VHH binders against Uncharacterized protein MJ1408. Designs and how they scored, part 30

Target 1, 350 residues: Uncharacterized protein MJ1408, of Methanocaldococcus jannaschii (q58803)
Amino acid sequence: MSREANPFKKMPTILMPDELMAKALRRGEKVANEMRQKELPWLLKARFVEEHKVRTIASVVADNLQKVIDKTPPVRKLPKFYQEMVEVLVGIDDFKKSMGAFKWASELVRKLGNEYARKIRKARTPQQAGKLRKEFVGRVKSILEQIHPEMAFVAVAREKLKDLPTFKDLPTVVIAGYPNVGKSTLLKKLTGADVEINSYPFTTKGINVGYIGEIQMVDTPGLLDRPLYERNDIELQAILALNYLANLILFIIDASEFCGYTIEEQINLLKEIKDLFKAPIVVAINKIDLVDEERVKEIEEKLKEVGIEEILKISADKDIGLDELKERLKKIAIKEFLKDKDAENKELEC
Short names: E, the ipSAE of ESMFold2; O, the ipSAE of ESMFold2 at other seeds; V2, 0.75 times the mean of E and O plus 0.25 times the DockQ between their complexes.

## First folded at step 13 (VHH)

Design n6 (from v3 with R31S I100S W102S; framework vhh_6qgx_2; at its last look DockQ between E and O 0.59; V2 from the best seeds 0.00; counts 0 for: pae O 13.3 > 2)
Fold by ESMFold2 at other seeds, look of step 13:
Structure n6 (fold): chain B 350 residues (1-350), chain A 126 residues (1-126)
Amino acid sequence: as target 1 above (350 residues)
Amino acid sequence: QVQLVESGGGLVQAGGSLRLSCAASGFTFSSYEMAWFRRAPGKEREFVAAISWESGDTFYTDSVKGRFTISRDHAKNTVSLQMNSLRPEDTAVYYCAAESGSTPDEYLHTSYYDYWGQGTRVTVSA
């Protein structure tokens, strides 16, 4: 099986200045002990031990900082969904600036390591060699403390970004509608028992991801189930990131109104989602087993007035209309997915 | 005061299974990386498997892929190595190792692990 991982999952734990310095000093002490076993004249041994301690400390610090850079994906090369999430959650410019601070510190520590190693080679006494190593360590501590704010920023950014959902590059259907209209039941029925729950900003329930063959189905409890006026600008931006993921929106209407919302309220939410998303919308009128045919027809006519052309009548609980819905979702989602791929290729040519 | 204690070793027939456990205590860091190494008689320690304590990401040496599974249990502060389809060449003393603040894919060599257990013996008879 193939799953495209969240591009930020590989970011290493970010060590704070004292933690990284302690790690480097431990490794330097191990190397110093190994070097003390060599049979060398007293002054030459002292210089050799201190030189290798300095080189080891410099390497541990510089390589740790560089590893963070190497394991952090370049944001501008990511799929647009992840770019938008970085901007919303941390800020792309601040993230880039912090990576620059890591690079600056890594390069400077390596440079200082080479400089102090050369000075230690010329030390006149063991005491001078030890003093030079202590001076080097003090300089490294100072450099790490200077970038402490950037290290803390990246640590927070890592925690926010490492839990972003993993999505396959597949035709994707996003499910919307008020609570209790049957979204979760429908998702389970369409995809089977294997629905994965993933974290997503601004919802404590996460998002549910399931599959119909090669169609990725996404349910967003807490995101697309409330009026947009209840959202601040940052929350709305996180919801809009789904626009870069969705090839099709499946909006669920509860014909019975037992969900607690009138058909008018449900259609108003549909209008708000229609205004926010570029993807086409399929509406499923659910719970048709609880209302008569004239009620369903009335709802259907209201949906046509709003501009909805794709309307299905279903009962998730009674397994009514689900095969037709599944086929229709697949056809539209694949069509829109291929259109997006063609548009992406055209942009690269420009 | 970091302590690692291995258990679960023993004598097993070829094709059999064992589960090794490593109890970890005394960690002062927010996360750590755990690994299993082994030493066959007359050989140096070699890498077997690693797991990130926080993320659960795993890595294996080629000779054990598909046969061994490393896992962790946050509640018990343990890391386990489930060894299936054991072969005589798996005979070794198995060591648990730990390092803080890194991902498992950074550390495949013994020099990068600061903390080690005393080892548990695994013998696989023909």
Scores: ipSAE 0.000, ipTM 0.260, lowest interface PAE 13.3, mean pLDDT 83
Fold by ESMFold2, look of step 13:
Structure n6 (fold): chain B 350 residues (1-350), chain A 126 residues (1-126)
Amino acid sequence: as target 1 above (350 residues)
Amino acid sequence: QVQLVESGGGLVQAGGSLRLSCAASGFTFSSYEMAWFRRAPGKEREFVAAISWESGDTFYTDSVKGRFTISRDHAKNTVSLQMNSLRPEDTAVYYCAAESGSTPDEYLHTSYYDYWGQGTRVTVSA
């Protein structure tokens, strides 16, 4: 029943300085109007009204800034995938700096609110009390404008991060290969259920997630299905973030070439992916029902020449070889997942 | 000046449906939250549903989940409440409310919203 969520989904709307100030002044005036109805001597009423206005404005501003901090996960405590996505999409140092600016401003506004409330209690005329409140408001406006760049940065960062995908902490197989090699058909056959679609940067199709028991299967349409030279630096960094997710790469070869790419082109893509990822690679030669055995052997020999030792021969459409593939994926993904867990624990010990 | 105008209230039999609309004007903010509250005879206003204008995220009180749907129309600057499977206990004056964006959990409280419509009466007969 438990499901990990994108840690950035809980981030609140980020108000700009004028917006937050307008909200605070509106709430302050409502309180002032209520306080004006109190039966008090005129000087004491003026002090009472202005003091409550200052306290309300300070609380509205400081609490709104603090809530951004409270609802934003600390980046250093996130899983490595999310840390890398923060670095790629916005920059970790700038993100941390901006959270620090929110904290600084929230604390300073609270401090000034208390200081000005005390000064207003000692005001000798209603005019002095009003002047002190106006000075306080001016100081708050100045503080908000001082952190305006950080507020704008966090607003943009929120928009980039709120739609990041949710992944479970499970042994994970990432599927790669050209379009139309049978990746989606194979994913459905292996998982036995409809896949869950999640957003991911730089693809409009999202990513497809399915499960074989405790094995998380991830298909990334638009990400691992075209050559490296077609990627800009940001797209490449998003692809490299998958290293923190993938325990195993399953690369699909279409033996028939009906996908529209030659075996040579498909192997060239495989080589690029092999160089990008540190996870081991299993290659599935798919659509073996559409070619003769000699062709399959030829493809297998070419794969061995480029250093691929885990090769399975399948037909997703005809249910050929899927049981062996499923068992091999489970064995390798679990082994690599446990190896990564052990390495992470040893790094923490240092 | 911000103004909210509700419409669509009326008399309907139990099990029936009704659609409320709230026209919003005068907002200068890029983001705000819109909500419906209701006040039954002899009771205080209670939260019914909310929608974040920018994101479209929706929230409902438990007693209306599955029966009511809140929606927005950016082009017309309106928020609607489709009320299905109405019950006599849904009888109330329904109010549209609005405020600049904040955390979603604050949407439940009447004090969060500075802007309110005049209300539209919904009566559900047995």
Scores: ipSAE 0.036, ipTM 0.556, lowest interface PAE 7.2, mean pLDDT 85
ESMFold2 (binder alone), look of step 13: mean pLDDT 80; pTM 0.827

## First folded at step 14 (VHH; framework vhh_6qgx_2)

Design p1 (from n2 with E54N; at its last look DockQ between E and O 0.80; V2 from the best seeds 0.61)
Fold by ESMFold2, look of step 14:
Structure p1 (fold): chain B 350 residues (1-350), chain A 126 residues (1-126)
Amino acid sequence: as target 1 above (350 residues)
Amino acid sequence: QVQLVESGGGLVQAGGSLRLSCAASGFTFSRYEMAWFRRAPGKEREFVAAISWNSGDTYYADSVKGRFTISRDHAKNTVSLQMNSLRPEDTAVYYCAAEIGWTPDEYLHTSYYDYWGQGTRVTVSA
């Protein structure tokens, strides 16, 4: 089993202008103190001290900004799930623009550091060397204040993006259906282990992840367990990002209606999911031990009327039909995963 | 002016435990990474553990993972290192260090940190 990390977890802390400048000035003074111990004529020592101070400050600032760029994955090269989540949570264009501001500032600070170091080597007095260094520091402060909005934007973006869920790169089945239809019981029976809870935007319940061998099973309480029309456009976009995760949707029907929802209500939720998701759908009619065969047949007929062709009859509690369900889920999920992998590879070639 | 003062070092038998403490004073900047480093006789300082002051994320050298636990107390401005299952090779002077922010892979290097304590000696006998 392999595990894929959230690509944003390794982003460094984003320092604000005053924090970064203070760090750079501390490092610059440390180097200046070392240089002051050299046995040199007074003017040459002043030049040497100020030159190394400028070079150190420039490097600390420029390297800090560049490391944010280097440790932040380019959005275009991310899996589609993460691209969509960046758009929803922060905005791709603003994120790219802010990375550009970091690059611009890093390059400009380094260029200015070189220019001022050269001028300081030609200073005619210690006072002129000190004045040049002060001018350099003032310009660095100005550059940092100029990009302050982008630094703040990236700091907020980092906090949002580092909390995105981490999924394994495996064939994935997303489970849907109303509460109490037997989803959690079925998940436990199929996976045989406690599920892992991960955060997901717009739900406080998180998502539950379990495994059947190399098949990733995902239950989405609070996301796909109630009518989607209750969600605003942004929330729905975050829910629909699951299209890039799900290779197969397993929809659970409670044949007994003891879950508290009629078959018509359950089928209406199914139709919403079918309309909005690209993954194929398998329906499991659960709790068949609690109803007669005539009722199950009626449910099957209604499902076929809405275009569902993959239907299984189970009882999670009584271990009825679970082996056939497991094998069918594996077959379909693996097939769809390989199709998605091919599409992903073609896009990465650009 | 930031100051770091370590305590809790001493002599312990292999398999035993010690708890080190680092008191931070003059600390006026939130968002600091706090770390423990150690220097064995004849060797250079090496990374032991780090904890982000604001986020609480923790990081450990492979040689101590599962045996050492870093923790913090915001109210007392202290960072602690609980060292369990001690081995003779853990013998070293242990230093507390601090720096603003966190950068992947750099936080484990001594050059990342501007602020250091004086160190506390830990000796693990066979």
Scores: ipSAE 0.563, ipTM 0.843, lowest interface PAE 1.4, mean pLDDT 86
Fold by ESMFold2 at other seeds, look of step 14:
Structure p1 (fold): chain B 350 residues (1-350), chain A 126 residues (1-126)
Amino acid sequence: as target 1 above (350 residues)
Amino acid sequence: QVQLVESGGGLVQAGGSLRLSCAASGFTFSRYEMAWFRRAPGKEREFVAAISWNSGDTYYADSVKGRFTISRDHAKNTVSLQMNSLRPEDTAVYYCAAEIGWTPDEYLHTSYYDYWGQGTRVTVSA
């Protein structure tokens, strides 16, 4: 499966027991009507009709269940980002157990279909053939009701997973910083093109994805823009999944403090982001046109105290420093992306 | 009893427009795939367009993409096909079809659908 597509987008609708049984019975009756047109003695016709009805019902039920399995990616073979999202949203173990229930039911229905078809071929009366088919249908209904909880679970899981964000397998820069520091303006200036809005758990704003050539830029409104103290454990887990996307973090500081947060508050958020992410951090001091150079130097010194080595000074509104920022982001993101690819190859060798 | 009834067919000059409608009854729409197929003289039914009733996702045959628009109205239990820039090769009987669920790659095949309307005739004159 491509890293560029949501691997759960191909999951079919999960039918409930009554829905799947009704569909199977409709298809079985259509086949029965076709078979009744055959020129056969009455007993042979009865056997033929009931046998084909059973085989059709078995196939419709078993194939539907199997198709859910076939179109659902094995979670443990997915990129780590998607594995983490499955754990957060549904639970990997419960998801895996439910897939096992589908497989068990599909195989059992197919086995019973074959067994009952053979019994019907040997029926001595039309009534015996019909009784065997009714018994088969009753057993299939029972099997579907037994897995009803797993069918419902997978239906809910599908709804949660089908809209997960799609990311290209490209060097990726994740943008962080308080609201109103200039992230959106900067993203537009750097990418120049339409930004894709994608769903992400625990934010109604979604995430914004844009590109500089083959560099994927991700802005995360509502996720990387407030202190950890304000987040519950589930939100924090969703934020930590971003570690599997980010090759580089771009943290934006508003030198003017017009965003409503002091430099101290902004640096505290930076420290929290630094502790959460393994990727290197580039800090852009934005809005330098609104403060004097002495203030910018003070901010730069505070950033060095925190351990930040990559610092750029910019004004997104005034187009100051953006070319150098763009080139620095590309260089670092590509380097880190290739490093991660080498690590992935080593894991496969082991 | 599940029923699908098409309407809106007729004669139209090339370059013109028609809007087909399919009224559906006898089932709850929220879990159904709805589609339009057509059958030209001497040919088999071919896929035209589909809409997932719940999500509203739409799908089109290449031959109609950009000219035809499928849409739905949950309140009226109808699905519609707006056909613009009609060509003589669009002449066919148009059928509405329905089936429970969404299955990738199967929705474009006639065998996927159990429920069909009687069809409505569209003739596009040169």
Scores: ipSAE 0.523, ipTM 0.838, lowest interface PAE 2.0, mean pLDDT 86
ESMFold2 (binder alone), look of step 14: mean pLDDT 81; pTM 0.836

Design p2 (from n2 with F29L; at its last look DockQ between E and O 0.85; V2 from the best seeds 0.00; counts 0 for: unsure alone 64.7 < 65)
Fold by ESMFold2, look of step 14:
Structure p2 (fold): chain B 350 residues (1-350), chain A 126 residues (1-126)
Amino acid sequence: as target 1 above (350 residues)
Amino acid sequence: QVQLVESGGGLVQAGGSLRLSCAASGFTLSRYEMAWFRRAPGKEREFVAAISWESGDTYYADSVKGRFTISRDHAKNTVSLQMNSLRPEDTAVYYCAAEIGWTPDEYLHTSYYDYWGQGTRVTVSA
């Protein structure tokens, strides 16, 4: 469960056509220089040199393209979280089509390398051998330029996807709520350690990951902390990918409204998240030390009207209610995680 | 012309430190993988460390991890290898290498790199 498990971190650098061609030509010339040291009759040396140059150029180009394919698992075999992120960030169909272009080009370059190597073995003059090699190089350049858009697309995709978070395969709680409701304080107190910041699309703050034993806690500043209607469709899709991660949502309400949002605004955000996520929701009413019991009960009644059954009353600052919260989070997250694992196993068996 | 020139080698006691430098000229390095390899007497060249010039991502052989630090300096167009807690087993000629692009697993092999320096000798006495 290493953070280096992001499948896109293993993608090679995507060379552009002129970069890959230059590398291939360097390697071809190196081989040609080695072959020129052979003591052979003039025509046989020319054939030998040009044939090996062609085979080397073909191999360098074709192998480079094929390695991009080999080091990138097919999107449909990735965990659903990563499949959704590919769709959101780059588009699955375009990504798959671009990998097809790499495959097509790799196979064509290999085929041409074999064809031109055979023609060079039959060359009647050194000039004919050289002309055939130059023609081969020209065709490889043309093939690379033809797939240049797909190479550029995959290069951009690699940069976007390399920084996707790596999550452990553990029961996962995603924390939501407006800014300043106490999410970061609560996360630190529940996990007992500093949280780790991970990149995520459409937030400059990233996401914070911490742990309670085997429970993975994820705080989402900039993602689940404002009305969803303010987001465009692509931002919403990035948020929806969290459905494949979250076994449980922990929504934090600031009873005091110190966060700058009324209880009604906070409950409206809760409703949006409830509609967006399939995972069960636990609501923690935080900062109960700053309001009276009547106010807390009023908030609890409003939450029940929205359909929230799991409600806890806490103060992260005063360490009130945190042990019970931990126990409820653990029970529900583990139950949902095991349920999801059983469903995943049945899908794979089919 | 494209050239790599190492410097900083010498004699040092076990437990000591040395800093190797590799100056690159004639390169636009922005998409290059830079690496250090070493060759102990009677052995083949082996991977020591690498850095991706633009991203700063680093890679280390297990034998040097935690003791050696590879870094780059964009202004000076150099790659450095800070070698701490040196052992007699670190005695070798150290070579700087470069190649365009990074490929997993292949960056560990000498055949991956087209550009090489002449090497600088490091001797660690007991």
Scores: ipSAE 0.691, ipTM 0.899, lowest interface PAE 0.7, mean pLDDT 88
Fold by ESMFold2 at other seeds, look of step 14:
Structure p2 (fold): chain B 350 residues (1-350), chain A 126 residues (1-126)
Amino acid sequence: as target 1 above (350 residues)
Amino acid sequence: QVQLVESGGGLVQAGGSLRLSCAASGFTLSRYEMAWFRRAPGKEREFVAAISWESGDTYYADSVKGRFTISRDHAKNTVSLQMNSLRPEDTAVYYCAAEIGWTPDEYLHTSYYDYWGQGTRVTVSA
C-alpha cells in the first residue's frame, strides 16, 4: 500500500551539520546530568559521565544519518517511472553517492564513539576524560561538515521528490492531442467524476487524473498538446518518463479543424508522439458530427498511412461512439498493463 | 531558557469547541516539528496533531481528523489547536511538544520530543 503512494513522502527532514550536532549535544548533556547523580568516586564518576555522553552523542548522530538511508527507497528498486523522475529532477548517481556519504559518516561516527568510549574508560583524571570527549565532538563536527554538501543535496532532493504525483498501479491511458480538440470534455464524459490535478515537471497546469473503473486516465496539458521541438533535453526526459506509466496512448483528432490546427498539423504531432512512446496508440477522430462522412474517411486513410490501426470515430459533444471507445481502451490498456507487469517482474528477479 | 506554555483549556459541553494555544519562548522555531499530545485519566500520553513550523505540513491522529485543526502563527511564535465537535472521550490534559525535524512514524511518540509544556486541562461533559 505504501509502495503505491509517492515513495519519497516518507523521507525524514535532513538536518544540517550544526542542527544535528546541537541535537546530539543536547541529548548527551541530558544523559550526563542523569549520570552525575550517581554516588561514585570522583575519577570513576568522571569517566562514567563522559563515556555515556560520548556514546549518546555518537548514537544520536549515527542513528539520524542511518534513518535517512532506511526511510529513503533505494532508487534501483523503484518502479521505472520514479527512477526516471529521480534522474530528471536530481540525478541518480549523485543521489546514490550522497546516500553513500550518509552511510560512511554514520559508520565512522559509531566507530569513533566506541573508540573514544574505550579511551575515556582509561582516563587518569577527570580533565583527561573531558578532553577526550571534547576531541570526539570535534571529530564528529568535522565529519558532518565533510558531508555537508551531500546533506544539502539530499535536502533539496527531498523537497523536489516529495511533490511528485502518486499514480495507482493500474492500466493507464495517456491522452494526447492539440488544445481544443476535445480532450478535457472527453475525459470528463468517460470518467464521470471530478478529475484530480497533480503536479508534474514542466507544466504549470499539472496533470489531470481520472478513472474508468480500474483504468487510470491521464491528461497532460502543456506536455503532449504541442510540438515537442520546443523542449530541451531535461524536459523531454520528463515526458519520456510517461513511457513507464502509459500502457496506451489515446490521441484525439479534431475532424472539423475548429481547434485551430489543420489535420496535417495534428497528424504531425501524432507522429512525434508515436516516435516517443512505446505504447500502442488509439486515435479517436472527434467532432464527426461537424463534418461529412467523406471527410472522416479521408482522415482515416491518412491515419492508416501513418501506421495507425486502432481508429475510432466519435463525437464527445453528441455522445457518439463513447461506449465503444471505453471498451476498446479498457481491453488494450489491460492487455498492455499485464504484459508490462510480467516483463517488469522478470527484470527485478534477475 | 526554552519554554512552551499552553493556554485555552477549560470545561465545555459535548459538541462544543475550544481553541488551545502554545506560546514558545527562548528559541527559534524554524525547522521544528510542533505537536499536541494528550493524556486521558489513567492513560499514557497519545499523539493528537503535529505541524512542521517551516512548511506548514500537518498530521493528525485518526480519532481527531476532520474535527481538530492545528495551525501556527509566525508573528506570535505560537501553535494552536482548534478543537471542534468535542466528545467526552476528548477529555484529557493537552501538552504542547517540540523537536527539530520530522521523522516518519517517530513523530507519533513522546520520546521523539525534547521540549514539553506543562499541559492544559480540557474537560468535555456529556
Scores: ipSAE 0.680, ipTM 0.893, lowest interface PAE 0.7, mean pLDDT 88
ESMFold2 (binder alone), look of step 14: mean pLDDT 80; pTM 0.826

Design p3 (from n2 with F29W; at its last look DockQ between E and O 0.91; V2 from the best seeds 0.73)
Fold by ESMFold2 at other seeds, look of step 14:
Formats: sequence, structure tokens, C-alpha cells
Structure p3 (fold): chain B 350 residues (1-350), chain A 126 residues (1-126)
Amino acid sequence: as target 1 above (350 residues)
Amino acid sequence: QVQLVESGGGLVQAGGSLRLSCAASGFTWSRYEMAWFRRAPGKEREFVAAISWESGDTYYADSVKGRFTISRDHAKNTVSLQMNSLRPEDTAVYYCAAEIGWTPDEYLHTSYYDYWGQGTRVTVSA
């Protein structure tokens, strides 16, 4: 299975107007100095030097702007996870508008470069050729100033988007539950291999990604481990982008309450997640080795009252119930993944 | 304006290590891409490694991955190349280069960079 890369990592540095103009002028003067070495009549040399200076400045500016466009895929063709992240972090309409400004400026600079090169070839004096080149440079500076807000916007957007996580196109289980309910221990036991930490907005802990064969397991420390009502709207939208990733949610309950949260508190978090996510939920009642069977049955009945039908009883520490859990996760995640792929195919057919 | 001066070259036995340094001055834009290129006798300059001055993002040629480490020091205005597990084919003059901004694929080419140092020679004996 291939691993998809974050499409925004290929975006080039976004130069500001003064940076781009300075680079273009430096390269234009380098070419001009090279052309001055040619043995030509004084007027023809002036035309030749100024023409090549204009062509070089135009190409440096226009190519730089065009490369930003070429290395940034159209937002509407991105996987939905990335579309949602662009909306949350940046704003899709503003991003699209800014890319349009780059295209407009690149095309206009090329057009002006050709126009002024033609005029310079017909200049009657060296002074006229120089005046035309200066006019061209002034027009390019004006164009860059006009799109400066869009350049600054795209620069900020690039920084926000290039560190977004990369996920494989696989059946995906997202793990949720309060801290210390056993999520990390369980993930290690289920995957058997070291997990990779990936960045995600609004958490410094990152996201842990591991695998059970072809099942992608995503542990979400700092995201789905505390009440969601405590999040601001933008932060919550970034968390809910996981809806486009999750085929199944695995919610972990600590039966012993040694995690520091009551069963009521844990079920309240579960209800928030159930209300906000469309994926089915499997609940694992963990640490059953620390409580008696009557307590586990009481928790199970409370979960059924909330509408949870898939309940497993485990102890990650004691390796109890893990084989059954693994098989249930695989079955449900693959089923939901294939269901989502079928829905996508029907949408494309329309 | 921008000046790059390499140092640290020398003779080393295969399997040994060497650290190159590039002193930079005259920087106006903090968003420079800094790179090392090398030229073996009778060959063209080839890309070795690059680092973005502000972010610290690094890039390596396949032939040096795992053996060479590029780093920067803002306080000393230097870029360094730590070369470990050296091989005779690493023998070359090593050049420091700089240009504002990073562009995918283009940062690998000598024409991308306007600023160059004079080079420092590294000889790896078998």
C-alpha cells in the first residue's frame, strides 16, 4: 500500500514583491553585463542589452508566480479531508481568489515583457531603449504591489498547510476516550509495531498512526480525549475533519475509573462524539481485570441505554479480549470503508 | 553583498569523518536556501545537501543520505556539513551556495543559486 503525501509540501516559497523584484533585477543585470561584452555598434548593443534585460526580468517574475500555481493542486480536486482543512485553516474562497491573482499577474507580466521587448527592438536611441526598460520595470513593480495581499495570504496558507498529516487510503479506525483509559497500551498491543507521530492542528501531542495489517489506526491524544464543548468553533471544525478519515470510532472506557473520570463523565464524552461523528462506534470496556463482573454488566447496560450496540470487554494490560477486538475492528472498518468507496463511485457516475 | 566562505576541507582516510563550514555574510532575506555542491576532478558540480535558513528543513542527494548531515547556526551565521563514513568517491571540491526561496526540483541545480563560495577541497584516501 502506497502512502499519500501531503499535496501542500510541494509548494515553493512564496516571495514577497520586493524579494521577487530584487531577484528579477539581479538576474536581469547579470544578463545585461554578459550582453555588454558583445562587440556591436553602440545603438544595436543598447537595444540588445535592454531587450534581454526585459526578457529576463519578465521570465523570472512570471515563472516564479506560475510555479506556485503549478505546484498547488486545485482545492476542489483534493481529498475531502484536505478540502476541509483548507476551509478551516485558510478559507477555500480566499485561497482560490489568491491563486487567480497569481495567474493573472504571471500572464500579464509575460504579455508586457513581449510587448516591451518588441518596442525596444525598434528604439531609435539608447536612451529610448533604457526608458522603455525602466517603464516595463515600473509596471512589473506595480503589478506585484497590486497582488501583495494575495502573496502574503498564500505565504501564510503554505505555512499552515504544509505540515498537515498524511494518511493512507485504508480502512481507518479513530481511537477516542479520556486520558489514562489505556489507549496507548491498547494501540501498542493491537499494532505490535512502533507508531508514527504526525502533527495535527490544535494539539501539540500530535496524532499516533499505527497499523493492524491493512487497517490504519489513529490515536488522537489532545483531540478526542476531553469534552468537545470546551473547543472554539474553528478548533472543533479541525477535529471534525476526522469524519472524512474515520470509518470506525473505537471508544475506550476505563471500568475502574482509576483514569480519574467517572463512568458518567466517560459516557458523556462518548455521547458528544456519537452526536458529531457519522462513523459507527465500537466501545471497549477496558481494565475489566480491576472490577468484578457485576460492575462490567452495569457499564454495558448504561452503554446500551445510550445506543451503543458494539461493546467489547477487555484488559489491555492482561491481554484479555484483544483478539476478538481486533477481528471486530477489522470487520467493521473494512465494511464501512467499502461502503464509502461505493458511495463515492455513485457520486462520480452522476 | 552576500559572501560565502568555505573551510574545513582536508585529507581523510576512507571511513573517516570531516566537518565543513560555510561562513555567510551580507544576508538581507532570512528565507535563503543554503546548499552544498561538490565537483570531482573532471566532472560538473553536483548537488549534495540543502537547508532552509529559517525553517531548518533539509534535503539530501541519495548518494549521501545517512552519511552527511547539514545544519545551520544563526548566531555564527554558518552552515555546516558533517560528513561521516567517507568514501573515495566523495573526493571533490565542496562549494557553498545560496539563493532566496525554495523551489521543488530546481533547488537541485547549480543555476538556481546566484551566490557561491570559492570551495574547499576534500580528499578521501583508500
Scores: ipSAE 0.672, ipTM 0.885, lowest interface PAE 0.8, mean pLDDT 88
Fold by ESMFold2, look of step 14:
Structure p3 (fold): chain B 350 residues (1-350), chain A 126 residues (1-126)
Amino acid sequence: as target 1 above (350 residues)
Amino acid sequence: QVQLVESGGGLVQAGGSLRLSCAASGFTWSRYEMAWFRRAPGKEREFVAAISWESGDTYYADSVKGRFTISRDHAKNTVSLQMNSLRPEDTAVYYCAAEIGWTPDEYLHTSYYDYWGQGTRVTVSA
C-alpha cells in the first residue's frame, strides 16, 4: 500500500573506475565505427571520428556520475528518520563528501571532454588526433582512480540503505515488550491480514508494519524486546531513530509470565523504554485469561508506581479488550501526531 | 565478449504458459543487468522484465506483473522468463538484453543496453 519508495532504492549501480571506463570506451568505439562510415577526406575523417569518440566517452562517464547525484536525494531533505539512519549506517558527512567527489569528477570530465574535442578539431594529422584522444582517456582514468574510494564508499552505502523500511506519514504506534508476550498475535488481531515485513538494522527478523485504518502499527522484534545494556552505541542509535516515527509506544506485559520473564523483568524493560522514548506509553496487560483478576490488579498497581497512566487489560488470543484498545490507541496516536505536526510547522517558521 | 542466445518460443493458446530461456556467455562483469524486451507486430520494442545477475533483484512492466516471472541460474548461465496466463496481446518477438549496471528509469529503454540476442517468437492464439 505504501506508494512512497525507499528513496535509496532509486540509486543507480555505482560502477567502479574500470567498469565505468570500459563502458565508456565500448560506447566510444561504437560511435567511432559509425563515424568512419562518413564520406570525408582522410584527415577530416580522423578528426571527426576522434572528436566524437572523446565527446561520447566524456558524456558516458560524466552522465553516469551525475545520475548518481541526481537520483540520490540530498540527505538533509529527507525525513528525520532517514537522516538518522544514514548517520547510523554510513555517516552523513562522509556520504555528503562522497557525493561532492562525484560532482567534482563529473564536471571535470565534461570540461576535459570539451577541451580535448576542441584540440582534436585543430589536429594536423590523424596521429595527432589519436594521441589527443589517448591523452584524454588517460586523464579520465586518473580522475576515476582519484575518486575510487568515494565510489566504493557510495556502493557500500547504497547496499546498506536500499533495505531501509518505508513508513507512511501517519500516526504511528510502536509496539514493545519481551519475546512471546503476544505482540505478533496482537498485531494480527488489531490490523487484520495486511502486515508488511520490512528490514531494519540489527534485526534479521525485520519489522512488521500493519494498519488500523490510518494508524500505522510497527512491531520491532529484536529491537525493543531485550534490555538496553546488551546493546552497543551504534545499535542503540538505530533504536533511538524510532523516536522520529513513534507517536505512541504500546508496551505489552504478559500477566502469566509464560513468556519466560517475570513481571519485575518486564517492568524493568518498560522503564528503560520509557526513558528512551519521548512518546507517551500505553501498557496492555495481556493474557488476562490465564491469571486471576487479583494478579492483574497487582500488576496494574505496579505499573502505576512506575508512572504509567494508560493501562489496558486484554487477551489477544481470546479477543478480550481489543476494541477498547483500538479506540484508545487511535485517539492518542492521532492526538500526538497532530501535536508533532504543529511543532514541525512552528520550527519551519524560524 | 557477452553473447546472448534466446530459446523457448512457440505457439500457445490463450491462458497457457511458456518458458523462455536466454543463454548468456562472456560475462566478465558479475554486475550485469539482464532484461527481456518484446516487439509486437507493428509496434516498437517494449520493456518486459529485468533481473540483476548478481543480486537477483527483479523488475517488471505493469502489463506483465503477476503473470511473468524472470529468474536466473548461475550454474547454467541462463536467464529465464516464465510466462503464465498468456493473452493474444503477448504475441511478440522476445529479445534478451544485457548491460553493466542498473539505472532507474533508463533500464526501461532499449538504448540502455549494448548487448542483444536474436529474438524468439511467441504466438498466443485465441
Scores: ipSAE 0.660, ipTM 0.879, lowest interface PAE 0.8, mean pLDDT 87
ESMFold2 (binder alone), look of step 14: mean pLDDT 81; pTM 0.838

